# Ledger of designs, part 31: VH-VL binders against q9vpl3

Target 1, 224 residues: q9vpl3
Amino acid sequence: RGKINIQRPKAPHYERARVVAVTQPKYPELPKAKSCFKTRAERTQQQQENPYNEIIAREVRNWLDHSRLVAFFHLSSITADDIFRVRVQLHKQNLHLKSYGSKIIEQAVKNTRYEAIVPLFHSNHCIVFSPDPEKTAALLRIVRRVPQMVLLGGIVEETMLSRNQLVAYAQMPGLHAVQAQLVQTLSQAPGHLIQQLQAHQNSFVQVLDVHAKNQMNEETPKST

## First folded at step 11 (VH-VL)

Design D93
Fold by ESMFold2, look of step 11:
Structure D93 (fold): chain C 224 residues (1-224), chain A 121 residues (1-121), chain B 111 residues (1-111)
Amino acid sequence: as target 1 above (224 residues)
Amino acid sequence: QVELVQSGAEVKKPGESLKISCKGSGYSFTDYWIGWVRQAPGKGLEWMGIIWPEDSYTRYSPSFQGQVTISADKSISTAYLQWSSLKASDTAMYYCARDEGIYESYYFDYWGQGTLVTVSS
Amino acid sequence: DIALTQPASVSGSPGQSITISCTGTSSDVGGDNYVSWYQQHPGKAPKLMIYEVSNRPSGVSNRFSGSKSGNTASLTISGLQAEDEADYYCSSYTSWSTPYVFGGGTKLTVL
C-alpha cells in the first residue's frame, strides 16, 4: 500500500536537489518504468480478483471465432485520447482494437491451437480483430500515425503469421487467390513462427520503449 | 482510374491568402494518406506534410510547420493547402499525392497534375 | 540537415545501362529504411518508378531496377531509350516526424 510521491507539491530547488541526490537508487541495465509496470500490474491483479474472468474469456473466444484477421501489437505508453482516436479510425474500417490481460487470454485459448500466443501478452499490448482479412492493408496504413503500436504478428484465416509475413500478406496483389496460397504454404511451419515472435518481442520491447518516449517528447500528440 | 485533380494556377500578390485544392477519385478517399509536395522553379521536391482525410489528422514537415495549413473535406473527397499571407518565396509548383505505403513504408503512388502558384507584385 | 545526395547529372547512349546513386546516412538510406525513386519529365508531375528499395509498380518497365548497399541506394536503367531523359529523385524514410526526405535530383541525358 503506502502513497508514493506521485502528486507532490512544488518544493524549493535546494530541498529537492538534496533529496534526489541521496535517495536515487541504482537502475538496472534494462529499464523498467514503474508507471508502466504499476498500470499493467494493477489491471492484471484486478482481473485475477474479478468474478467475471470467464465471461471476458468467452468474449475473446467470440472475437477469435468471428475474426478472419487478428493482429497483435506491442503498445508503448500512450495517452487515452491518442489510443481512442486510433480506435475510432480502425472501427470505421471494421477493425476492432481491444486489450485483455494475459490470464484472460490464457483462459480463452486453453486447449486450443492458439495457446502459443499467450507469451505475446506478458508485456503491454493490444489486439485488432476483424472479420475482413482484406482490411489488413487498411489497418497498417492507420497505425502509421501511432508509433507506440508495434506490430508483432497475427492470425489470418486461422493461420499464425509473423510480423513480416503479415505485412507481405497485406501487400500482395490479386488478394483472394494469392492470400489463400500464402496461408496454405505458411501453415506447414507453426513452431518456427512462434520462436521468431518470442525473440522479436523481447528485442522490440526494449528498443521501442526508448524510441516511443523520445518521439513523444519531440512530437505534438494532439489531433484535430 | 485513380485520379488526383488539382485546382488551377494562381497569380497572387504578397500578403494575400490562398487555398488550393486536390480532389481524389477512383478510390476510397478516406482510406489513404494524402501528402503535399512543393517544387520551387528549377528546384527539387520538398515534402510539406500529410493528412489522414477521415479525421483530418495532420503532420507537417519541420520546414513548413506554422507556414501553411493542410486540411480536408471528406464529404467531397478533397484535400487543401492554404496560406494566410503569401510571400514571394511561396512561388512554386505544388503537388498533392496519395501515399500507398503500409506500416513502415512511405511512398507516393499517384500524383496530381500540380498547381502553379505565382506570387508577385 | 537531412539531405540525400544525388549526382547533379548523368548521361548515357541509347541501349546502354546507367546507374543513379542516392547517398544518405545510417539513419535514412542505411539499415532497414525503405527508399523510393521518382521520374519527372519537364512540366509533368513525378511518377513512382521504384518503392521499398527494389519493387517495381505495375506499368513500369522492367528496365528499371533498384538496389541498395550500405548508405547508398541505386536506380539502374538498362537499355536506355530517349524517353528515359528526365529528372530522377530518390526519397527515404528518416524518422516518425520526417517520413519523406527527397534527394536533390539527377538530370539524366540520353545522348
Scores: ipSAE 0.769, ipTM 0.891, lowest interface PAE 0.9, mean pLDDT 80
Fold by OpenDDE, look of step 12:
Structure D93 (fold): chain C 224 residues (1-224), chain A 121 residues (1-121), chain B 111 residues (1-111)
Amino acid sequence: as target 1 above (224 residues)
Amino acid sequence: QVELVQSGAEVKKPGESLKISCKGSGYSFTDYWIGWVRQAPGKGLEWMGIIWPEDSYTRYSPSFQGQVTISADKSISTAYLQWSSLKASDTAMYYCARDEGIYESYYFDYWGQGTLVTVSS
Amino acid sequence: DIALTQPASVSGSPGQSITISCTGTSSDVGGDNYVSWYQQHPGKAPKLMIYEVSNRPSGVSNRFSGSKSGNTASLTISGLQAEDEADYYCSSYTSWSTPYVFGGGTKLTVL
């Protein structure tokens, strides 16, 4: 029995080669997942046409339209657990933390008054919504526990605010307090004006009385 | 009116445990950070740590990390500072204070009256 | 370590204006606007006098004012009164891990 040359196996006899060739399992070429060959354009288009994205975009719009306070945060390497903990704390204050894809945000705000926020969403981000603008201070106190949440800006009462402006807003006395102060100040103004006006009138009347008395004294003929 | 009332003065020996308290009133206790500040006799103020009373999230100064425990009971609007084993060097006045600051602004607007802790053999 | 340096003592006569300085070791100390000042009378708790460099809490006299230039924050007390005699501490934000740093304190004496 000839030493099987393992290094250069002799080609099998023609008949054997034929049988081997026919019996070789033809493994179906694994379907190249069409998804792997989709062009960036095709992937982007498919994402845009996803009915699910439209639904979520409508949700985002609904939140924006019904919120009087909206705050935008950048997320820097935050864990899901940390997000959850903060979310719970925020929720207790009727603050709603949401995260959406940038494309969804873009779709949601396209051709709306909120279109200016799109540039804020180039990276990982979250949005906090609230129906109560008075919760701005509460929000900014809670987020102190999470350095990974970086404040970018916000919307308060339909006004876009920078980071600094939002912080400043949170430090202001409540609208009612400011209004009360304004009313108090305005209510004091007329009293002072009336007093000043009356003072001048009284002074004028006094001067006229003196003048009249002096004229009467001059008309009394010295009956010598 | 916002008020923080601390527990009374303590005289302890080295190795003893101690827990002092700070009760807040006149505001929503769970909506503000509470801090602890130490002042050794004749020395300056030292920040020890802060706590968020709602969920008892706590941050410590590196100098006090592992040396003390800060806790809170929101049901009675009370914050605590505790030692497992006191040292003579722990002799100081301890203040609790409310932090009114927001975001990156940190400052204490209301202070407790202080608790004097004396640790002597 | 970020430290705030204050003069050990400052003195002034009644009616004068005095300034207490607080200098950080870095320009980043306190950021642009995160310096606070506390007044402490002997045997009393500290009282907030100034927050965020120049803001006065309610009930604090307008004689107290705060400013910042570079890495130095300043507390100015105008019209000095006997009651102003106290220790004054500056505080600043440094980092998230160390949000509170206090100066060494300044003893103000009214002569």
Scores: ipSAE 0.846, ipTM 0.930, lowest interface PAE 0.6, mean pLDDT 87

Design bb84
Fold by OpenDDE, second read of step 12:
Structure bb84 (fold): chain C 224 residues (1-224), chain A 122 residues (1-122), chain B 107 residues (1-107)
Amino acid sequence: as target 1 above (224 residues)
Amino acid sequence: EVQLLESGGVLVQPGGSLRLSCAASGFTFSNYAMTWVRQAPGKGLEWVSGISWSGSSTYFADSVKGRFTISRDNSKNTLYLQMNSLKGEDTAVYYCVRDKYESDWGIYFDLWGQGTLVTVSS
Amino acid sequence: DIQMTQSPSSLSASVGDSITITCRASQSISSYLNWYQQKPGKAPNLLIYGASSLQSGVPSRFSGSGSGTDFTLTIRTLQPEDFATYYCQQGYEYPRTFGPGTVVDFR
C-alpha cells in the first residue's frame, strides 16, 4: 500500500478532479469579516453616503459649543476594551471621549475657526471634550497611562494649542493665580521705575551738594 | 445658591431698543451655553436666542433675527440680549436659561431665571 | 423648523389619578425631547430630559417615554402640587421649539 504522501497529495485523475470540483460544497464565502480596519477610502466613501452625517456633524458642533477643552488623539492599535476603560475613567472627570469620521469633522468645522484641525483626522483618532479647561491636567494624567493614545494637540479657550503647548498649559497655575502674579509683578514695576528715574536726579543733587561744601571751605580765610 | 437673575425689562415704545441682562451666580458661568426664552402673556414658551460658552456661536429664532443680538461677558458672569426695532409681538416675560448638553440626551434647559417683563406699547 | 404638538391642550383630573400627555414632533428628533412644568406666575422647571431621564429632585411619579416623533409624559398618582402647564421641547436642532403646552386642572 503506497505511502500516502500527506504533504503533497498527488493530483487526482482529471475525471475525479472534475467530480470533486463539482461536488465540493460551495460554502458561502464566510463574509470576510469586514476587517474593522476599513481603508481610509472605504471609510470616506461610507461617510459620504451616510444620510446621518449631518446629524453627527451637528453633534460635533454641539460639543464644540459646549466645550472649553478639546483634545485630539491618535489611536494606535487600541482595543475596544481599552477604549472603554479609558472612557470610563475620563467620564468620571467630566471628560467625554468621542470618535468621528474625518468627513463628519470636516462638515462640522466648515466655515469655522477650527478648520485647521481637519488634517489631524486622517488617521484613527478620538476627541476628548470637556466644559472645564481645568481638567486638562487630569486628562493628561489619565492618557499618560494609555500608550495607545497619542496626544496630537487641542483647543483650549478657543485657542488651538500644539501638543507641547497643551502640556505646558496643564502645568500652569490656574488663571487666577497667574493673574495674581501678574498684578504683583506690575505693582512692583512702578517702584523700580521710579527708583531708576530718580537715581540720576539724586546723584546730581549729591554732586551739587559736594561742590557747594567745597566752595564754602575755600572761602574760609586762613586766619593767620 | 445656583441662580440666574434677569433685569432690564421695562415699558418701551414700538421701534425702540432695550438691553436685557442676566446675572449668573453659584456656578461657573463660562462652562455653559446660554439661552433666552420668552413667554407672551397667556401664551406658551418661545425660544428666542442661544449662545455658545465663548460667544463665538449665536443662534436666533426667525421672529427676532436681524433685530436681536445675544452676547455674554464671562468675566462678569452676565448674559445680554440687545433688542432693537421692538414690536408689540415682542411683549413677553424673558427668561435667562442655562443649557446643558449630553450626546445621549441632547440639549436641555436645567436652570431658569425668574424672568423679566418687557412691554412694547404705544 | 421642527413643529411640536401636544395632546390634549387641557385635561381635568382628580388627585390620585394617572394622566398621560403626548407630544409629537414633525420629524424625528431621536430622544432629544425635554419636558417642563410651569406653575402660574413661575418660571418653568425641567422635569424630564432626553425623553426619559428624570431631573434630579423631581418625584418618581413623573416619567417620560418615546423616541423619534412620539413622546409621552406620565404622571402617576397626581398630587395637588402637580396643577400646572406642561411643555415639551425638542433639543435636536436650531431653532429650538416648544410644544403649545398642556394645562392640567384638578376636578
Scores: ipSAE 0.578, ipTM 0.814, lowest interface PAE 0.9, mean pLDDT 86

Design cb102
Fold by OpenDDE, second read of step 12:
Structure cb102 (fold): chain C 224 residues (1-224), chain A 120 residues (1-120), chain B 112 residues (1-112)
Amino acid sequence: as target 1 above (224 residues)
Amino acid sequence: EVQLVQSGAEVKKPGESLKISCKGSGYSFTHYWIGWVRQMPGKGLEWMGIIYPSDSYTRYSPSFQGQVTISADKSITTAYLQWSSLKASDTAMYYCARIEWGDSLPFDYWGQGTLVTVSS
Amino acid sequence: DIVMTQTPLSSPVTLGQPASISCRSSQSLVHSYGNTYLSWLQQRPGQPPRLLIYKISNRFSGVPDRFSGSGAGTDFTLKISRVEAEDVGVYYCMQATQFPYTFGGGTKVEIK
């Protein structure tokens, strides 16, 4: 009596196979957990079909306008659960993690001072917003523990900074706006990215004015 | 209790400078924004600008940009609104108010107001 | 700038009767996370403004339950279920969704 191979059972007779196929329980597909972060393709499709694109674009602009710290990240193979954890951690520090489609970002920043950020949004990305530029160090600390989040650059006190500049800024003491400008000046290197960043150098004079006006506060630590 | 106390009424002539104050108490002064609102006699409310007292970051309404200066001294938990040269049209009640950023409450607490009268 | 339009300009009300004030924005006031930064303020005669309602329908601390706010997107309403004598004053809607912040023109509530 041939050993019934339980690992590779012989295909049942055709009639039996048909009955088994029909009687097999159809399990409902588990609802795909709506990831807070949609793929580029999903986002693009949604943007084409969504009549509220203008509203969302306006929302993005509002976040930009209200924020003193903006950081841009590339996302690499991150799970919804991981994103949620990071979001919670960031939120505790008054850092707000958002994700938008590239087209929405383009619409939001078109003909604005933020237009230079558009090239950063070619892949899966997220943005962190904060009203407090002092949270830059906290932000970097949190995201360092998340290898799936890669810092691309940011905006601090209306000054666009590269990744390296943002890191340097977080390590510097003093007036935030002055720090940003100083880092920008010191880190100037030839390249297309640098040229784009330099478009914001006109803010330097404003920063100096603020510095001059706030010179009395220069020695006072920001109490968070 | 959260309180904003403003400086007293001012009577000035055109061309004079003026600085009025708003002192916050009963809360962490450095964690909230302060906004200034103008109310002309018998008219509605107008947003002028806001300041973050911690580092004196300021934003103005376009209508008031260059017309006034908003400042703060966190050491004494006081915000200021100042004019370099007053006009008759600056005659109004001026209010300061506390503002929270993000998910929080804008203009949850108000000062009692400062009446500024500019007349020749 | 977002324009806030209030109606009516004046609302004469009998004591104990309800009052309703409308506020319309020129643009949607919806922000991220579904938040709408629409507030209602009360200004009694000779007093500074007071916050009544925030984020469309939330009563601020110390505000009586006879005050309620509702609405969505661009249309908002403040209701007073039973007007009291102390409710006399000017009411303003305010948006804080976008800079510059803007106020409605105000609605004067008076007792008949």
Scores: ipSAE 0.027, ipTM 0.524, lowest interface PAE 6.2, mean pLDDT 83

Design cb51
Fold by OpenDDE, look of step 13:
Structure cb51 (fold): chain C 224 residues (1-224), chain A 120 residues (1-120), chain B 112 residues (1-112)
Amino acid sequence: as target 1 above (224 residues)
Amino acid sequence: EVQLVQSGAEVKKPGESLKISCKGSGYSFTHYWIGWVRQMPGKGLEWMGIIYPSDSYTRYSPSFQGQVTISADKSITTAYLQWSSLKASDTAMYYCARLDYGDYFGFDYWGQGTLVTVSS
Amino acid sequence: DIVMTQTPLSSPVTLGQPASISCRSSQSLLHSYGNTYLSWLQQRPGQPPRLLIYKISNRFSGVPDRFSGSGAGTDFTLKISRVEAEDVGVYYCMQATQFPYTFGGGTKVEIK
């Protein structure tokens, strides 16, 4: 009597299989909770009618209006803990990470100078705000350690910048540094000019000295 | 560090007016909402209302609508809760708290509370 | 108004033992934005409330890992894995999904 392999039961005879298939209780498909299958679009439409939208949009507008640095990021499978860690790091640099719904952002920027940012918010996203545009380098340094945060672009001093432009901006010396460099360069210019002027004078004196020496040598009668 | 410092305890009589204060520090006062919460003696927390200090936009709980006035002075980073005429039933601890919709969507920092006692 | 119901009213716990607090809402707290704006607050005796958990399960800054939040829809739970002496106080759930914001009645955690 072949050991009945209980782990891999032999497929029942086709007749038995048919009977079992027909006698299996057809459980009514649980009504797919309409809520689970609401398309992203349907969820988005319901968001438009929420009285909270106006309230939160006010906050978003205020952040935009008072920030000199705004950076937009896509979030790719980031955990709450990771976000928290990043938030803490950013906060230490006076960078404020915020997350708002796309519809809220749309409402907030409608008919404003920021309307062009709406296309950036098609997926999970976050915004980093700062009153200090010099923190751009710090922001990028922090975000580099977070692969789940993808830079999409930003606003610096009321100018929209692409991702590449923002990176380039972060690499530039700060305005103060550039100004300092300029001042230094300008302060060196007079010194250089004086040196050049003195060089010419010195050269002239040298030429005169040589000429005088030559004249003295010519005036020394060869005492035959 | 984010701090909310409230005015000191108040002892008043029925019918008197009162204005208590909540001063924010350590953050941008104009970017965060301030809410007021009442806690009656030995009771739970009750949401009263919120204000956005940037433009003084205010929302009240229906239970407190018309009973109190919430205001803010952004120049001194201070929010206010005021009564025109106090009742004995207004005896409670009052808390101010910061609200952030962009992060926590809740009250993240709280003042130490102001005890208001209204007795004849 | 959304009614928040907490159970139990009082939770006497032995030090080192776990505690669990339930919060039920009269309506779903799922917001149209896809988030559930439920928070847990701790109020120690003689102190103001403190934020513990936001959006169901996220710990606020400085909150020990022994605190955890869970739930969905209308049913939410705060758990303390190992109750410490400093955990004595009243705990409140709060919904911010709809105006007016509402709190649970509170649960008093005490040491046996």
Scores: ipSAE 0.557, ipTM 0.793, lowest interface PAE 0.9, mean pLDDT 87

Design cb52
Fold by OpenDDE, look of step 13:
Structure cb52 (fold): chain C 224 residues (1-224), chain A 120 residues (1-120), chain B 112 residues (1-112)
Amino acid sequence: as target 1 above (224 residues)
Amino acid sequence: EVQLVQSGAEVKKPGESLKISCKGSGYSFTHYWIGWVRQMPGKGLEWMGIIYPSDSYTRYSPSFQGQVTISADKSITTAYLQWSSLKASDTAMYYCARLDYGDYFGFDYWGQGTLVTVSS
Amino acid sequence: DIVMTQTPLSSPVTLGQPASISCRSSQSLKHSYGNTYLSWLQQRPGQPPRLLIYKISNRFSGVPDRFSGSGAGTDFTLKISRVEAEDVGVYYCMQATQFPYTFGGGTKVEIK
């Protein structure tokens, strides 16, 4: 009695196969919901036309226009709690962390001077806004403690900066400090000049004194 | 600290005009939306509309469209809700609230409310 | 308009016991950008509303950890793990996914 191979059942007799084929319930093909086949383009277009997006885009534009410091960050697996903690810390420094969708940002900056930032928003991102560019150092200090926030670049005083440039900027002394230093340097210049002028005069007097002393010594008759 | 301070309670007669105010402080007034919410006595919350103070862009609920006017004066960080002609049915508590689309997509800070009573 | 339906209307709770409030929307609150803009508000007697939860499950600043939000699509839940006396009030869900924004009818939490 040939071992019935349960894994490869023998094909049924052709008559049985016919009956089985005819008796198989024909399930109506579920109407392919037209919604499942919307092309990415169609979905994107529908998203662009949403009045709600325009409202949010207005807010984004306003933040950009009124911020002197804008920093862009990639978010890598950050929890809501972590974001909240960072937000609180930033807020204490008058730094405002915001998160917007990439499409909203795109819409907000379209045909504006900020259009160049669009490529930065391909993944999870957040933006930090500040009216004070001097807060750049504070921003970097805070985010250093948050490895999930990766600095991509920023805008400072209407100038787009790379990550490295932004870091360099944060290390520079503030404008007032630089000005103070300049004033100090300028104030020292006259003093140095006077000192140099006096040094020459003093040297000249010393030479004259030596000369006078030598002459006096020569005029002292060797009392034989 | 973020604060919204609303004008005091109002007692009016039907047909009178009214303008109530909401003053924001402790934040950049021009960067956040202000919304108005109605709460009738013993009832729930009803969204009336929102305004963006920066450019005074306004959106209304269909139920309140044409019934009220929302405005803002960014120079004094104040938003307004006004009626041209009050009805008895306008008797309610009115709240202003700050809305942030960048973080919460909700009303994060609320005024203390303004009670408006319209009676003959 | 999106209709927000809250249940129950009233929730009498014993101090220290958990409470649960449900909010159902007439349509999905998932925005095209992937976020769901559902918030929970608390209104204590004689006070203005206060934000508790935003985007389904995020606690607002100063909100105790006994409050938690969950849900997806059209069904959302606010939970209070241990009800305290200060938690007495009316709770509202709010959707901000589309205009007009709409609130639930409210759930009154009371102490038994």
Scores: ipSAE 0.428, ipTM 0.733, lowest interface PAE 1.2, mean pLDDT 86

Design cb76
Fold by OpenDDE, look of step 13:
Structure cb76 (fold): chain C 224 residues (1-224), chain A 120 residues (1-120), chain B 112 residues (1-112)
Amino acid sequence: as target 1 above (224 residues)
Amino acid sequence: EVQLVQSGAEVKKPGESLKISCKGSGYSFTHYWIGWVRQMPGKGLEWMGIIYPSDSYTRYSPSFQGQVTISADKSITTAYLQWSSLKASDTAMYYCARLDYGDYFGFDYWGQGTLVTVSS
Amino acid sequence: DIVMTQTPLSSPVTLGQPASISCRSSQSLVHSYGNTYLSWLQQRPGQPPRLLIYKVSNRFSGVPDRFSGSGAGTDFTLKISRVEAEDVGVYYCMQATQFPYTFGGGTKVEIK
């Protein structure tokens, strides 16, 4: 009697196999949850049509429209506590840190002058808004202490700036300071001109004086 | 400091019209939503609706749709809740609250409340 | 509408002892963007509501560390590690994931 290989049982006789196949309980296929088979397109469409997204998008647009300084940051493994700390620091400077989903941003800026910012929001991001462009330096100072926040770029006075341009902008003296400096420079120009003109005149007078003295010395007869 | 200051308590009769106010200060009024919440005597909180003051976009709870009107005047940083015809059942405390979708997705600052009493 | 159910209705607590409040939603509060917009509010007697916790577990500014929020999906919990006298009041959960926004029925915290 051949050792029944329990590890590789011989296929049953075809008649037995038929009976086993017919007697196997047919379990009803679990209804495929319609939700699991929604096409990417259907999911995307449903997300776009969400009234809630429209509401948030409206807010985003409003922030963009009323901000003179907008900075975009990538967030790298930042904790909620860290974000909160940064938010508090920024708020003290009238800087408003906000975080929105990429789809919301896309909806908010679609067909607007801000459409170019969409590519910046492919990962975890936050936006800092300010009504005061002079706060750029303060913003950068605060963010420097937060390595998890990476500056990507920004908008200042309706102009899109790269990261480097934004840093450069922050290093510039304020408009008023520059204007003051300009005025000072302009006010010094006439003085310098006068000094130069006077210098020439003084030099001329000195030369004449020397000449006159020399003539007087020549005319003084050596009283032998 | 962010503050919402509401108008004073109101005593009205059924059938009368009423408009109560909520004035925001200490923040950019146009950047935040304002919501209204009803609290009946000894009861819980009920969301009524919200308004975006920048463009007066409004959403209502179905329970309050057509029953009240929410409006805002951004020039004086004030939101309003109004009834055309009050009912005794409108007797409640009404709160305005600021809503921020950028951070909290909740009401972060609240007014002191306006008590509305409707009695014959 | 999403129905928010809070338990217990009343929570008598001894000073210095912990308190726990549960909030259950009739459907998931996870938004399509992955966030859960559940907030906890505190209303002290005679005062307006105050925000305590936002997005399930984040403390609002000025909120003591004895308050903590947790949960996911449909089940949420507010915990007070050590109840103080000033913590007396009614606590509400609120969902802002779907319109209309809805509140729980409230839980009254009292001192024994």
Scores: ipSAE 0.349, ipTM 0.677, lowest interface PAE 1.3, mean pLDDT 86

Design db106
Fold by OpenDDE, second read of step 12:
Structure db106 (fold): chain C 224 residues (1-224), chain A 121 residues (1-121), chain B 111 residues (1-111)
Amino acid sequence: as target 1 above (224 residues)
Amino acid sequence: QVELVQSGAEVKKPGESLKISCKGSGYSFTDYWIGWVRQAPGKGLEWMGIIWPEDSYTRYSPSFQGQVTISADKSISTAYLQWSSLKASDTAMYYCARDMGLWEHYSFDYWGQGTLVTVSS
Amino acid sequence: DIALTQPASVSGSPGQSITISCTGTSSDVGGDNYVSWYQQHPGKAPKLMIYEVSNRPSGVSNRFSGSKSGNTASLTISGLQAEDEADYYCSSYTSSSTPYVFGGGTKLTVL
């Protein structure tokens, strides 16, 4: 009964060796412990120098530049599935849901007119882009289904709006409707103005007439 | 003009099933929430639930969860409220209403005329 | 349970101003700006009169106004008319499982 030499195990049969070689769990090489000693500055610099980050930053800028509606949301404990569902719904309305890292956003908007949005991105956030500002109401209706999405504010027609302002904007009648109402109101104004102007003139004339009559009565000497 | 038209009055017995309808017109039916509100005789308004017609996403009041089913057919711009087994306590006026649906602004801006449901033995 | 409390009834004479109050029992009721008011005539569907505390929908008379102080929202009807006789309901958004909460309703009588 040959002592199984535990120190030098006989090489398995070629076929078994092949199977073992294929079935050996490929343990992911433990990422070489990148020395935890990279200074915050070095980490930040390395992230800035990532060519991929630059590409993404450019993408963000492009979205900002071509969007007439931008809405910023905080995400609180939302699942990937939930995000996907919302994304699909928004997409049907030509609303594009994107998520970017805070550093990427910072890089994207640095030295641009959008730099003011950087403070909004301290945590998990998403951005909704649209070329159509009239979709603001649709956006707000859809995202109501997602309590994990908290509206922070937005940009509409190059104007930064608070949460409340964005909601107010969504409630406004379309520009055309407002314009029509304005035109109607303005068209009615001249008639009223003319009446008011005429009323003052008429009143003035009446006062003058009364004054003239009173003067004539004082000048008529009582012929005793 | 925005209009919600509900189905006619119903008289039923306990244990019977019922489905009432609410048809929207004059607006994009899939872009607004539709809610159902119950009003028992001489009582106040009670929210039952709400539906997004585009994908039939539904949310119920806890008091009505499992008691009723809200559905929609967007092809005909119609929302439904149904019971599998009616109770005498289900006797009420039922309203469908369009929700403005802007974020946390839960307001019904247009209402159906109501459907009276009477459940008597 | 989250509840909105309204007076059961209010009365006024034609031309007077009346106020109906709506008080939330929980801090979760009446998020800062999500109170609505509905008018309901006998045998009719409710009509939205005020949304977001103070906004009037198109077609609603400027005699109707809304305000809020603390946990109490108020509907004010100025220049009271006979046609204003109706039930009035407040509603509020809540962060709970029940986003819609209605008050118990107030019957307004015009004397």
Scores: ipSAE 0.547, ipTM 0.769, lowest interface PAE 0.9, mean pLDDT 85

